# Designs tried in a protein design chat: VH-VL binders against q96ev2r1098to1170. Part 5

Target 1, 73 residues: q96ev2r1098to1170
Amino acid sequence: CVVSVEGLSSSTTDAQLKSLLMSVGPIQSLQMLPQQRKAIAKFKEPAHALAFQQKFHRHMIDLSHINVALIVE

## First folded at step 20 (VH-VL)

Design w3
Fold by ESMFold2, fold request of step 24:
Structure w3 (fold): chain C 73 residues (1-73), chain A 120 residues (1-120), chain B 112 residues (1-112)
Amino acid sequence: as target 1 above (73 residues)
Amino acid sequence: QVQLVQSGGGLVQPGGSLRLSCAASGFTFRSYTMHWVRQAPGKGLEWVSGISGSGDDTHYADSVKGRFTISRDNSKNTVNLQMNSLRAEDTAVYYCAKGPYWSSGYFDYWGQGTLVTVSS
Amino acid sequence: DVVMTQSPLSLPVTLGQPASISCRSSQSLEHSSGETYLDWYVQKPGQSPQLLIYLGSNRASGVPDRISGSGSGTDFTLRISRVEAEDVGVYYCMQALDTPYTFGQGTKLEIK
């Protein structure tokens, strides 16, 4: 359902991250938390959240490694 | 045994272009990030650009964004910096540097440096 | 951009004496994974930069024990316990937490 993305570059935009999320599946929402270098995204399908986490954990965006975690609730 | 050998550079007029090259050996090139760092005469170091091992992820300092393009050829073990619309402020020694796949930064090997001079 | 501020910018030292260089970042350099993305480099006269310290406090290969890095968050220190002639050069801290990566202004270490 919900993933957190941490370790984002301050240069990474919501549009850029949304595009990456949508490459895995449709999303319901994306909330950028730039002071924490973090974003919270909700997928329409829980399976897409798991797939995104598995595919993109420790992936580089703007040469910053991101940490993707599944959030319960 | 790790070696980064740079080529290119030289004197160019404002508005001109140059292409810098860095040939890598002694490590599994495709697994490492590559970076360009420059140093204007008498000044400090400035990170310019970096590229992931696969080449799919790149980033640029604001001072060069839209004018410089980093690229790599993993079949030839080279990283390149295409510099267009050059300005006097781009005059610097340019270094290529190797970064690890497991972290950011950690530039453990550097090329010898290549001077780029932008002057009329 | 994360601003890196070094102090001092000029550091004359007597051979055999200790030296310390401070580096401060405008933002915390701690990654969510717990790692601190702060490196130290030296550029000796006429040479390319060389890595000394990575991830805040780890010595790079070939760096003697008399050179150490410490600090966390936004405040970092490079210490040379006994300065030798080969230590002459310009020392830079660099943050690698957030692109663009940024260097401090440099600290020129010279023997008195």
Scores: ipSAE 0.114, ipTM 0.792, lowest interface PAE 4.9, mean pLDDT 90
Fold by OpenDDE, fold request of step 24:
Structure w3 (fold): chain C 73 residues (1-73), chain A 120 residues (1-120), chain B 112 residues (1-112)
Amino acid sequence: as target 1 above (73 residues)
Amino acid sequence: QVQLVQSGGGLVQPGGSLRLSCAASGFTFRSYTMHWVRQAPGKGLEWVSGISGSGDDTHYADSVKGRFTISRDNSKNTVNLQMNSLRAEDTAVYYCAKGPYWSSGYFDYWGQGTLVTVSS
Amino acid sequence: DVVMTQSPLSLPVTLGQPASISCRSSQSLEHSSGETYLDWYVQKPGQSPQLLIYLGSNRASGVPDRISGSGSGTDFTLRISRVEAEDVGVYYCMQALDTPYTFGQGTKLEIK
């Protein structure tokens, strides 16, 4: 149910990324790691994590292609 | 009311330098990418450079890489283009352009344009 | 780099008649997110370029519904259902799928 999102702009807000994540499905948690240009998000449903990865991997936001990966727990 | 007001430019000899500036207002500047697009006399549009809202990422057309530098000051709502080692083929009207919110994909507002002429 | 090719380059049109401009890209402009990164701009005489259509088919603010964008993959079309005098200008498509962003050559729309 967990995805990592890398390549985020350092100024990306929780609200911005949360909105993007929520467009696929509800999330349980979101941790922003701005110094690493990274975020870790947990979806309530594993299927949504996969869907988000497939839908938004390499999506360009703020002139950066984000890298979305599934994290195996 | 979004506004992009450009300044700078002018006539310069080959090898010279110029700095363009674009002052933005009417939107949360730091949340939008900013770009420069140029148009040589009687020619089409050419994307020159882009900078992310945070300034973390900059991109350049191959034609200007190593010579031009895009920068922004989010405290002043300005984006700049430092143009060094100018060439005759850099002669053009330069436009600053606003990107979409956080995302990428288009330019919904444009500056008035600034003429840059490189000639000996 | 993605190459954008417009046709025609010159488009004389009679007032009130429809106009159509084609834009082709050297690679698909569709992203898995469902977005298509193809824009249309117009530069009217003596003016800065202005956005007409973004992300394939969305009209920018203030753009009349007689102007529309369509297409997918590598083939796109800008249509003007009834050309008016104010439509005179040079039209450009642009891809924004990846940097460098690239424009088509431009299509000059004139009234016959």
Scores: ipSAE 0.837, ipTM 0.956, lowest interface PAE 0.6, mean pLDDT 97
Fold by OpenDDE, look of step 20:
Structure w3 (fold): chain C 73 residues (1-73), chain A 120 residues (1-120), chain B 112 residues (1-112)
Amino acid sequence: as target 1 above (73 residues)
Amino acid sequence: QVQLVQSGGGLVQPGGSLRLSCAASGFTFRSYTMHWVRQAPGKGLEWVSGISGSGDDTHYADSVKGRFTISRDNSKNTVNLQMNSLRAEDTAVYYCAKGPYWSSGYFDYWGQGTLVTVSS
Amino acid sequence: DVVMTQSPLSLPVTLGQPASISCRSSQSLEHSSGETYLDWYVQKPGQSPQLLIYLGSNRASGVPDRISGSGSGTDFTLRISRVEAEDVGVYYCMQALDTPYTFGQGTKLEIK
């Protein structure tokens, strides 16, 4: 139930990404890695992680296509 | 209220350079993409370039790649378009335009436009 | 690049009558996120372009409900239920699914 989000703009805030993630479902945690333009998020439900990946992979945010991948635990 | 005020432009010979500037106010500048759109005399609209809120990502139309450079200064709330190696076909009114909040998809505010004329 | 095709290019309309403009894209403008990246703009005489409809069917602030956008996939329509004098101008559709953003040719709406 973990996703990685890569290709984020360096100005992306925790609140912005959290809002996007929450649009699919509740999250347990969010770790921003601004130096890598990356974030790691854990959804409470595995189905939401999958849904987020399917819905928002290659989504253009702030003129950047984000790459969303499921992380196998 | 949101305002976009443009400056620069003018008449230049082919091969010359011009710099356009757009000063923004009324919104959290760094949270929005900024764009340039041009309109040749009597013609339609053509997207020219866009820049992300942070400035990390820039995009260009093929017609201006390698010649134009978009940049922004978030401390001054300005977006600029450096135009080099100008051609006659670059003659147009250039508009700066504001994108949506931390996203893409539309231009909800536009500058007043700046005429750029490239002619010998 | 995504090619945008508008029709008609010229639209003479009688005051009070409805108007309709078509916009076709060379590929679907619907993203898996559910967003449809098709906008409508109008440029009135002597003015800068202004946003009318964004993301397919959302009216921009100040846009009257007599103006609406609809469609999906590759086919979109802008409708004006009762044309008024202030509606005169050139209308453009634009896709923002991917860069480069591309506009339709424009439709010139005039009063007969």
Scores: ipSAE 0.815, ipTM 0.954, lowest interface PAE 0.6, mean pLDDT 96
Fold by ESMFold2, fold request of step 24:
Structure w3 (fold): chain C 73 residues (1-73), chain A 120 residues (1-120), chain B 112 residues (1-112)
Amino acid sequence: as target 1 above (73 residues)
Amino acid sequence: QVQLVQSGGGLVQPGGSLRLSCAASGFTFRSYTMHWVRQAPGKGLEWVSGISGSGDDTHYADSVKGRFTISRDNSKNTVNLQMNSLRAEDTAVYYCAKGPYWSSGYFDYWGQGTLVTVSS
Amino acid sequence: DVVMTQSPLSLPVTLGQPASISCRSSQSLEHSSGETYLDWYVQKPGQSPQLLIYLGSNRASGVPDRISGSGSGTDFTLRISRVEAEDVGVYYCMQALDTPYTFGQGTKLEIK
């Protein structure tokens, strides 16, 4: 159910990223780690985490291509 | 109407510095990425640098990395390119260009261009 | 870096006839979002570049429908169905999938 999003621009807001995550499915939580250019998000359904990773790996946000990985619970 | 008005070009010796400026109007400047693209005389286009709307995220072509610095002042609606350690190969017309809000790429508005000549 | 290769580099064309310009990328320009990060520009004599086609096939404002973009993956084509005198200029493709953004070498379109 958990994805890491790496490579985020410091310009990317939690609202922007939340909107992107929710375009795939409902989320349980989002934690922004801007010093690491990273965020961690948990989807309510595991299938949505996989779909988000497949859909948005290397997607561009504010000049930065993001890397999306599934995290083992 | 969207306008990008450039200034700051000229003739400079190798090793010298110049600062290019691009004044924007007609759109919400801070919401859009801004870019510099150059064109050496008789040659094609080369993307030089880009900056996010907030100014916190910057990128550079390898040919200018470490020598050029892109910056923006959202209170003055300007994007700037500080060019240090200039070389003959940097001789070009430099364009500023406006990128999109929600997608990468496509430059829908361009400045008029300013010539930088690096010659001794 | 993603390498963009245009052909032909010089395109003499008869007024009223069709013209096509090819652009090939060293990597796929399709993102998982479904978008194609390929744009086309024209630089007419003495002018700044102007956007013609964005995100693969969308025409920019004011671009006539005789000019179109097509293709997918690594192969893209700009087509002009009937060349007019105002079409003279240098045409560039650009990828915006990955930084640094890169342009093709340019195709100079001239009337025979």
Scores: ipSAE 0.013, ipTM 0.668, lowest interface PAE 8.0, mean pLDDT 88
Fold by ESMFold2, fold request of step 24:
Structure w3 (fold): chain C 73 residues (1-73), chain A 120 residues (1-120), chain B 112 residues (1-112)
Amino acid sequence: as target 1 above (73 residues)
Amino acid sequence: QVQLVQSGGGLVQPGGSLRLSCAASGFTFRSYTMHWVRQAPGKGLEWVSGISGSGDDTHYADSVKGRFTISRDNSKNTVNLQMNSLRAEDTAVYYCAKGPYWSSGYFDYWGQGTLVTVSS
Amino acid sequence: DVVMTQSPLSLPVTLGQPASISCRSSQSLEHSSGETYLDWYVQKPGQSPQLLIYLGSNRASGVPDRISGSGSGTDFTLRISRVEAEDVGVYYCMQALDTPYTFGQGTKLEIK
């Protein structure tokens, strides 16, 4: 139920990304790793992590394409 | 054939406002990002702002944040740049450019350029 | 912001000879997908910019094989194997990995 989001613009805020994640389903946590242009998010339900990956992989956030991967816990 | 035809521009005083427009044809406008790039007289290119196909995702260079607003009207195939609180440093030729839905950058079509002069 | 630094800024070249322009970025331009978000543009006298190279090394439509891009990480090169009169203009690299997108300072290529 964990996704990694890579390729984030350095201008993308945690609030912006949290809103996008929550548009798919409730989350347990969000960790921003700005030095790596990356974030790690955990959804409450595993199906939401898959839906987020399918909907937003290669999606453009703040005019930067992101790579969304499912992470085995 | 993809075309980007610009309008607007001209001379304004510092603190004034101006709206630039870019009319698009020859592609599915709503699916592509649109961008403004400017070039001060005798200087290089500076990316100013961009907007996603839907209009929901925008970004601005720090030099224009809070003063410029990019917008688009997908029913009229136009992208606009509202420029407020203009400064002498904003004097430039402004280009609109088309970016693809599948990549960032890749500005394959550019408008003809519109001169904005900010002087007292 | 990612800083893009071009060299040289002025490049006089003899017709038929090769030309090479360097572009360096303040951070890696490699996307997590493996793609490199570095474009090259030329602005010919009196014209709007034109795309030459995208994603580091791919030629845009209509760009001749004598113009090529290479490099990775933070170090990139545009090469023209044989300069023709039509190549006169100012060449810019641009990174599109992270907003704001940023250009190098430009390299003016002229025939000497």
Scores: ipSAE 0.135, ipTM 0.804, lowest interface PAE 4.7, mean pLDDT 91
Fold by OpenDDE, fold request of step 24:
Structure w3 (fold): chain C 73 residues (1-73), chain A 120 residues (1-120), chain B 112 residues (1-112)
Amino acid sequence: as target 1 above (73 residues)
Amino acid sequence: QVQLVQSGGGLVQPGGSLRLSCAASGFTFRSYTMHWVRQAPGKGLEWVSGISGSGDDTHYADSVKGRFTISRDNSKNTVNLQMNSLRAEDTAVYYCAKGPYWSSGYFDYWGQGTLVTVSS
Amino acid sequence: DVVMTQSPLSLPVTLGQPASISCRSSQSLEHSSGETYLDWYVQKPGQSPQLLIYLGSNRASGVPDRISGSGSGTDFTLRISRVEAEDVGVYYCMQALDTPYTFGQGTKLEIK
């Protein structure tokens, strides 16, 4: 149920990324790692994590392609 | 109301330098990408450069790479284009353009344009 | 780079008649997110360019419903159902799928 999102702009806010994540489904947690231009999010449903990865991997946001990966727990 | 007001430009000899500036107002500046688009006399539009909201990422057309530098000052709501080693083919009206909110994909507002003429 | 090709380059039209401009891209402009990164702009005489259509089919603020964008993949069309005098100008398509952003050559719409 966990995805990593890399390549985020340093100005990306929790609210912005949360909105993007929630467009696919509800999330359980979100951790922003701005110094790494990274975030880790946990979806409530595994299917939503997969869907998010499939929909938004290599999506260009703020002139940066984000990399979305599923994290195996 | 969104406004983009440009300044700078003018006449310069080949090999010279110019700096363009665009002052933005009416929106949360740091949340939007900013771009420069140019138009040579009697020609079409050409994307020149873009910068992310934070300024972390910059992109350039191949035609200007290594010569032009885009930058922004989010505390002053300005985006700039430093143009070095100017060539005759850089002669154009340059437009500042605003991107979409925390995304990429279009320019919904444009500056008034600034003429840059490179001629000996 | 993605190459954008417009047709026609010159478009004389009679007032009140429809107009259509084609734009083709060298690769698909559709993203897995469902968004299509194709915009249309118009530059009217003596003015800066202005956005007409964004993300394929969305009208920008203030754009009349006479103007519409359609298409998918690599083929796109801008349509004006009833051309008015104020529609005179040069129309451009632009892809924003990836940098560098690239414009079509432009289509000059004039009244016959």
Scores: ipSAE 0.834, ipTM 0.956, lowest interface PAE 0.6, mean pLDDT 97

